# VH-VL binders against q0atu2, part 50

Target 1, 119 residues: q0atu2
Amino acid sequence: MLDKKARIRTSREYRNVFEKGKRLSGRFLIIYYVENALDNNRFGFITNKKIGMAVIRNRIKRQLRAIVREYQGQVKNKHDIVLVARAGIGKSSFEGMEKDYIAIMKKAGLFARNANKID

## First folded at step 18 (VH-VL)

Design de2
Fold by OpenDDE, look of step 18:
Structure de2 (fold): chain C 119 residues (1-119), chain A 123 residues (1-123), chain B 108 residues (1-108)
Amino acid sequence: as target 1 above (119 residues)
Amino acid sequence: QVQLVQSGAEVKKPGASVKVSCKASGYTFTEYWMHWAKQAPGQGLEWIGEINPDLGDTNYAQKFQGRVTMTRDTSISTAYMELSRLRSDDTAVYYCARDTGTLFYPTGHFDYWGQGTLVTVSS
Amino acid sequence: QIVLTQSPGTLSLSPGERATLSCRASQSVSSSYLHWYQQKPGQAPRLWIYEASSRATGIPDRFSGSGSGTDFTLTISRLEPEDFATYYCQQYETDPYTFGQGTKLEIK
């Protein structure tokens, strides 16, 4: 579980990311990201009925949080990042989801130069 | 149609706690931020806080910080607001209200409101 | 926090007249984040104007919203009997998402 400090927790914070952030689409995820005025990164998550039943959505949320937590220390600081689950994510494997996350984050240039475990 | 139905009126003693419920129907409960507002008798509206029904994250006004707890039960599309250590000035009608925009794009204005719950705090 | 001050506190007018309600913010508020509600006694508030100038669904065109920065206005071109109520402005610029203290529009 991500610390509260590492989470986007207010609707206005989400609005800010969607309004001012950049958008990149992957196979299973869409990310919105924007610089913040903090010393840490904050992550948000969006799921909806399109990805499946509540059980599926809950699984996806757990998996996304696990992925984000795993690579958290390798992401450039001072960013608010919202992960939006796409419809097909419900049928994806964890590895596929992780691969998609890494690919999108790389494309966004959000990994630190000295980041490891991302090839 | 979208409806927010709140629990009935409450009468409490000072120092007690009250938990107001807000059952949502007619839309996907987990896809809209839920807000709570306070209105003392003859007074204006006061924003209390908000909850992300999908993730459970909450944000409270400083005035209520430490005394208010917002929760939700997604299985029954119900939001809850609990206020503890009640005082006489907590006497008010409490409203739940849905953000007009989805979690994907909150708008910050509230299009549907519960009918309100009167909480009376008296010794 | 952003304080919204509405004026006047009470506005007494007759049907057919023009009503002008003011909402002043203690700091700049984007028009996207300024909204108005109508409330009648014993009822929950109703969204009336959103994003400073957009009428909510079903709101008559005699209602209009305008303004920017720190000054916002709700105008009723020609009052109808059902328009007499209390109107609140609300901001979503920063939390807490505060309301104005309200303007009570009453019949003269």
Scores: ipSAE 0.926, ipTM 0.960, lowest interface PAE 0.5, mean pLDDT 96
Fold by ESMFold2, fold request of step 22:
Structure de2 (fold): chain C 119 residues (1-119), chain A 123 residues (1-123), chain B 108 residues (1-108)
Amino acid sequence: as target 1 above (119 residues)
Amino acid sequence: QVQLVQSGAEVKKPGASVKVSCKASGYTFTEYWMHWAKQAPGQGLEWIGEINPDLGDTNYAQKFQGRVTMTRDTSISTAYMELSRLRSDDTAVYYCARDTGTLFYPTGHFDYWGQGTLVTVSS
Amino acid sequence: QIVLTQSPGTLSLSPGERATLSCRASQSVSSSYLHWYQQKPGQAPRLWIYEASSRATGIPDRFSGSGSGTDFTLTISRLEPEDFATYYCQQYETDPYTFGQGTKLEIK
């Protein structure tokens, strides 16, 4: 999975993103993001029972982590970013989640200026 | 009807390891942070660390880093704390405690505590 | 690390008296992140006051919390026999989320 350095690992850090972060909604995802005082990004993930049964929730978690890992090199540094799965995400395809993530991250201005085009 | 039930008392020799369990019921185990604390006989409370029971991420006090491992089994709603290379000053009651807030909005205060597990380390 | 120093270490009083328990932090702590617990011998701690001044569910209104920055106080306006216990403050401003060493409130 993501390197320990690239994960939000403490409860206090999650609370900070909730309280101070900007929020953008997509079709399947919501992101919360805030600048941090580090040289790197950290990612967090929130899925709850409303999404579906455990097997569905576990699939969603794996797929979101894979998406984040794939694009993390293109994300501007110094941000804490929490992905919140919306209730309808269990019916989405991997490609649908991926496109949603790219669109939201682009709207947030979180991709680096010279990053390759992301579909 | 939230309940945290811990494993029973343990007697260990110096250098051994102990693994304390904390079984949760009455709430969705994976939606709240779990914390662990130590209380040596006649002394105060000391925070050991926390675990995100959904993702498994952990955060430990520096004093325990390298000797403590927190894990969980979501299929049985159980958190674990393992402490290795035991010393006599590890003799204490160990508590699990639940954050009152959710994973994304934790509060940092603990509304439910396990009954405590006495670990005695003696030669 | 933020050190929480409670005073006095032991407070000996009689039922009916007013008790004042102090918690001093080595660094500023937001009121949202300062909490108090009560503990009786042989029992787990119980959340008592959260966010400096809010009483936990079922806690009598003779208990009040106050303070900000580095200085926080738990006050019991008129002691009842059931109030004799040890009280701990705890901070959540930054990890490790430390406790104070406790104030033992005992019957004189």
Scores: ipSAE 0.864, ipTM 0.932, lowest interface PAE 0.5, mean pLDDT 93
Fold by ESMFold2, fold request of step 22:
Structure de2 (fold): chain C 119 residues (1-119), chain A 123 residues (1-123), chain B 108 residues (1-108)
Amino acid sequence: as target 1 above (119 residues)
Amino acid sequence: QVQLVQSGAEVKKPGASVKVSCKASGYTFTEYWMHWAKQAPGQGLEWIGEINPDLGDTNYAQKFQGRVTMTRDTSISTAYMELSRLRSDDTAVYYCARDTGTLFYPTGHFDYWGQGTLVTVSS
Amino acid sequence: QIVLTQSPGTLSLSPGERATLSCRASQSVSSSYLHWYQQKPGQAPRLWIYEASSRATGIPDRFSGSGSGTDFTLTISRLEPEDFATYYCQQYETDPYTFGQGTKLEIK
């Protein structure tokens, strides 16, 4: 459950991340990210119907939000970041998604130096 | 066939609230942004706000902040706009309109509009 | 917010004439984010031109859009009776996603 200030909330903001952001793929997730003009990070989430039925999609959304909330304090500030769920994510465990997120965020260079000791 | 069907005309007194519905069909409701606009009699269009129907996040024009609430019910593919503390200058036709692009690649232009809902505020 | 000023407010012309409708933005708007709508009385607006110059589905070739930066134009090369309506420009550069006040194209 992310604070309003830490969420991408407008259509134009999502469009900006799509157009300007760097893209990095993991096993279950794709991350788009771009520097913003704020003093904080904002996160967005994209899951579509092809991921699975509503129960599965709602579980994925809940779990991704929880993962982002857990690690948000370790993310370098001033970024808009959109998490896109890949089709195979429905078969992943929470731990699998979490490890994928950590790996992608490290590869993108988005964790602070001390945050590198997450795993 | 994409359709947006709005609720019928409303007559309200000053100080009341109104809730306009917009039922979507012919597409996946949760995959496109929904917008609302106002058009006072004989006047132009005014953007009120937008809602992400999947996550429920909203964004309102400043002049409506504090009086407008946009919600949705994904189980019946319906968006809602509620306007509170009505005054006479809220008399207008209210439209819902769908962004032509997806949630992550919205286009900002609207090719499907509801038929409009006339809200009349009079004492 | 970005203010869109349309000119003229009313344009009185006859069928067969060329119409030029102007939309001026208070600050720069990418062509990707400038759109035009047609509206007739009692009807919802219809998307007409999107991304400054692309015609929406079913819009006749006599309609063209152009412009960049702060100045955008909708041109109708040879007016038909069905073209008499009000036209609005709209921007998506930044929220609130404002509309111009409209140009009413009426029969002389």
Scores: ipSAE 0.877, ipTM 0.938, lowest interface PAE 0.5, mean pLDDT 93
Fold by OpenDDE, fold request of step 22:
Structure de2 (fold): chain C 119 residues (1-119), chain A 123 residues (1-123), chain B 108 residues (1-108)
Amino acid sequence: as target 1 above (119 residues)
Amino acid sequence: QVQLVQSGAEVKKPGASVKVSCKASGYTFTEYWMHWAKQAPGQGLEWIGEINPDLGDTNYAQKFQGRVTMTRDTSISTAYMELSRLRSDDTAVYYCARDTGTLFYPTGHFDYWGQGTLVTVSS
Amino acid sequence: QIVLTQSPGTLSLSPGERATLSCRASQSVSSSYLHWYQQKPGQAPRLWIYEASSRATGIPDRFSGSGSGTDFTLTISRLEPEDFATYYCQQYETDPYTFGQGTKLEIK
C-alpha cells in the first residue's frame, strides 16, 4: 500500500479533485488530476461493480497501487491524482494496464520529460 | 430499500473499549463513504469521522484521534466504529450515516442513517 | 475547524406561523456544502435541505433554504404540527464536517 501521506484519504479531497481537476481517459483508466498545495503527490482510486466482482476489483486495486508505487518517483510533484478504473480493465493484463497508465500520465504531462517505463 | 442497522446498546466501564457495528443493505456498500456521528444526551450532533469502505481509508476528527478506529468488513457490508479508553463523556448515541453521493462524487450530506447505538459509560 | 452557530437556540411558535432559523459559519462556506437536518426525539436525524436550498426527497415546499458565504437560513412558511423538532445545519467545506448546535423549534 502507498504511504499514508501519498494517499487521498478523505471524501472532501476526492470531491476537490473531481470539482477542480482535469480529466483524461485512457483505454482502461480515467485520471482526474489537480495541483495541490503540498510538497508531495497523493493518489486516489475508484472502482465499481462495472469492472467485475469483488475478487476482480481487489486484484485491480492491488495492481493499480503497484503501478502507482512503481512510477511515483517519476511523477511531477504537488498533484492530487485519482485513478478511475474503466469497465474493460477487469480483462486487462498487468502489462496492458501499466502501459495505459504510462500513456495517460504522459499525455497529462505528469511525468518528467525523461521518464520511461521501468524495466 | 437502503438500510443501516446498528448493533445494540452497550454499557461499559471507564477505560474500556466499545465496538459498534453498522450493517448496510439495499445498496453497494463499497461505493459510498460511511460517516459516524456522536450525540450526547440532550446535546447536538458531532461528526466523528469517515471511512472509504472500498479502500479502508479513514479520516477522524481531531477530538477523537488516537481513540477511534473505523473499519469495515466488505464481505458482510458492515462498518465498525471502535472507541477506546472510554470516559463518562463518551456516553452518547452513536450513528452511522451514508454519504448521499458515491465514492466517485461524494456530496457531503447524509441521506441514510442507522437507528443509533446508545453507549453508556459509568463506573 | 469551521464553527456553525445556529440561532436562536430555541424557537417557540404556534402552528401557522412563519419560522426563520439561522446558521452562521465562522468562515465562508460554499452553498454546495451547507446542509440541514431535522431530528425528532428518539429518532435519527433526517436530511432535510441540501446544498443550501434544495429540499430532500419528500420534504414539503413550505420548507426553504437560502444563503451564501457565512449566513444561511432555513425558513418554514407556515408551521405544521409535525414540523416541531430540532434542526441542525452541517458543513462539508472542510473536515471536520461540523454541525451547528441546533435550533429547537417547539410549540408555544
Scores: ipSAE 0.923, ipTM 0.961, lowest interface PAE 0.4, mean pLDDT 95
Fold by ESMFold2, look of step 18:
Structure de2 (fold): chain C 119 residues (1-119), chain A 123 residues (1-123), chain B 108 residues (1-108)
Amino acid sequence: as target 1 above (119 residues)
Amino acid sequence: QVQLVQSGAEVKKPGASVKVSCKASGYTFTEYWMHWAKQAPGQGLEWIGEINPDLGDTNYAQKFQGRVTMTRDTSISTAYMELSRLRSDDTAVYYCARDTGTLFYPTGHFDYWGQGTLVTVSS
Amino acid sequence: QIVLTQSPGTLSLSPGERATLSCRASQSVSSSYLHWYQQKPGQAPRLWIYEASSRATGIPDRFSGSGSGTDFTLTISRLEPEDFATYYCQQYETDPYTFGQGTKLEIK
């Protein structure tokens, strides 16, 4: 779903976001975000064992990537953004995760003014 | 009780490929970056690349780009490194090593290493 | 890429002596990203000192790490027989995450 250029791909890049990024918490997600030196955004995803069994974790990862892809055209460029799934996310619906993502991204000021739809 | 167990030694001819496995136990495989390193006989260590075992993303040293492929199978907690178009200077011990920190806070130092896999490339 | 140059290449000393191993980086490396490993023949490397100066679990206090910028040092205040091995520095400042070529610490 997300192009390789739009993904955080290296361990050093993840560490940079953890060390230098701002943090905002929502109901199901925490985002960490920091400006990068690129022309584009990159997204990272953290899920862990506490969320549930592998089937549940894989569902969450798939759904989060779909949500990020849906709204990627509205995100201000030049940011590295890591989405951390909170333990309660396994009980969420897709719509609940989507609303949480929108709210936290707006609070962070990461949506561009008058951005076009993804499609 | 963390353990990384690698596949056995291999002898290959020039031009062939080799695939080394690294089976993890004693920890949650998908929560730590995995790295691979090369040590030619009598030589020092050389970093080859890393893989995020949860998402599958990889990052290779430029020297190995185009010849190395790192993969994993999360169902059996196993990482793989495949090296293609082998030549004599690929003769080395290959190690897998785990980052001490988690995926989001990797430390860049490696607290557990596999026992090493000797790959010999001989015509 | 950042090149790490260790000196001396080989250091021949006796038990009880002080050892000083140098690691020089071609570019500045934050202390959080400079690490040391010990390796004995036929064995995998072992994490020894991390973040320039912190000892890994079980490493005795006769080992100390120091340095910043481009110059880093591993010191063993009083050599024990088990300390004779090869020591590698490693950087995580930028990929590729390079190692030094090693200092072999030999018994005289």
Scores: ipSAE 0.856, ipTM 0.928, lowest interface PAE 0.5, mean pLDDT 93

Design de2
Fold by OpenDDE, fold request of step 22:
Structure de2 (fold): chain C 119 residues (1-119), chain A 123 residues (1-123), chain B 108 residues (1-108)
Amino acid sequence: as target 1 above (119 residues)
Amino acid sequence: QVQLVQSGAEVKKPGASVKVSCKASGYTFTEYWMHWAKQAPGQGLEWIGEINPDLGDTNYAQKFQGRVTMTRDTSISTAYMELSRLRSDDTAVYYCARDTGTLFYPTGHFDYWGQGTLVTVSS
Amino acid sequence: QIVLTQSPGTLSLSPGERATLSCRASQSVSSSYLHWYQQKPGQAPRLWIYEASSRATGIPDRFSGSGSGTDFTLTISRLEPEDFATYYCQQYETDPYTFGQGTKLEIK
């Protein structure tokens, strides 16, 4: 679980990201991102029934949180970022999901070019 | 066919806790924010807080922080609001209400409401 | 927090008359985030006008919403007997998502 400070926790905060943010689509993820007025990044997550059963959705949420935590130190600061899980993500591996996340975040310019997996 | 059905009226003593349930049907429970509102007798509406049924994240009005806990059971599409350390001014009808928009785009207006649950706090 | 002040507190009118209900915000509220509800005694509130000027499903066209910034208005062109109720405005600009104190529209 991400720290409370690092999470988007209100519907209005989500609305703000969707309304004002930029959108980029990956293979398994869509990200919406916008600059915030804070000194930290906040992350949100959107899943729906198209992903699969509750067990699958819970797994995906857990894995996405793990990925976000692993790479959060490499993300440019002062951003609200919402990850929307695409329907095909339920059949993806963790590595595939991670690869997609890294690719889309780099494409968004939120990662440094030299960003890599943190051991 | 969307419907929110709340639990029955409660009578509590000061200092006790009350947990109101809100059973959702006719839509995907985890895809809409759920809100709760308070209405004291003869008074207006007061927003209590909101919960993301998918993630469990909550946001409470400061007035209720420390005393209110919102939870959900996704397996039965039910939202709960628990209010602790009850006092006389907690006597009110409590409503659950669904955000009209999905989690993907919440709208901030509430299109479906529960029938309300009267909570009476008296010594 | 944003305080919504509705006026008048009570409005006494007869069927056929025009009703004008005011909702004033303590700070600017986007029209996308100002909504109205109708409530009758013993019933839950019902969404009536959303995003300042859009009628909810099934709401008659005699109802209209307008306004921007800090001043919003709900208007009923010609009152019908079923229109007598309490009306609340609500904002979604920032949490807490506050309601106005309500305007009770009663029969004269």
Scores: ipSAE 0.923, ipTM 0.961, lowest interface PAE 0.4, mean pLDDT 95

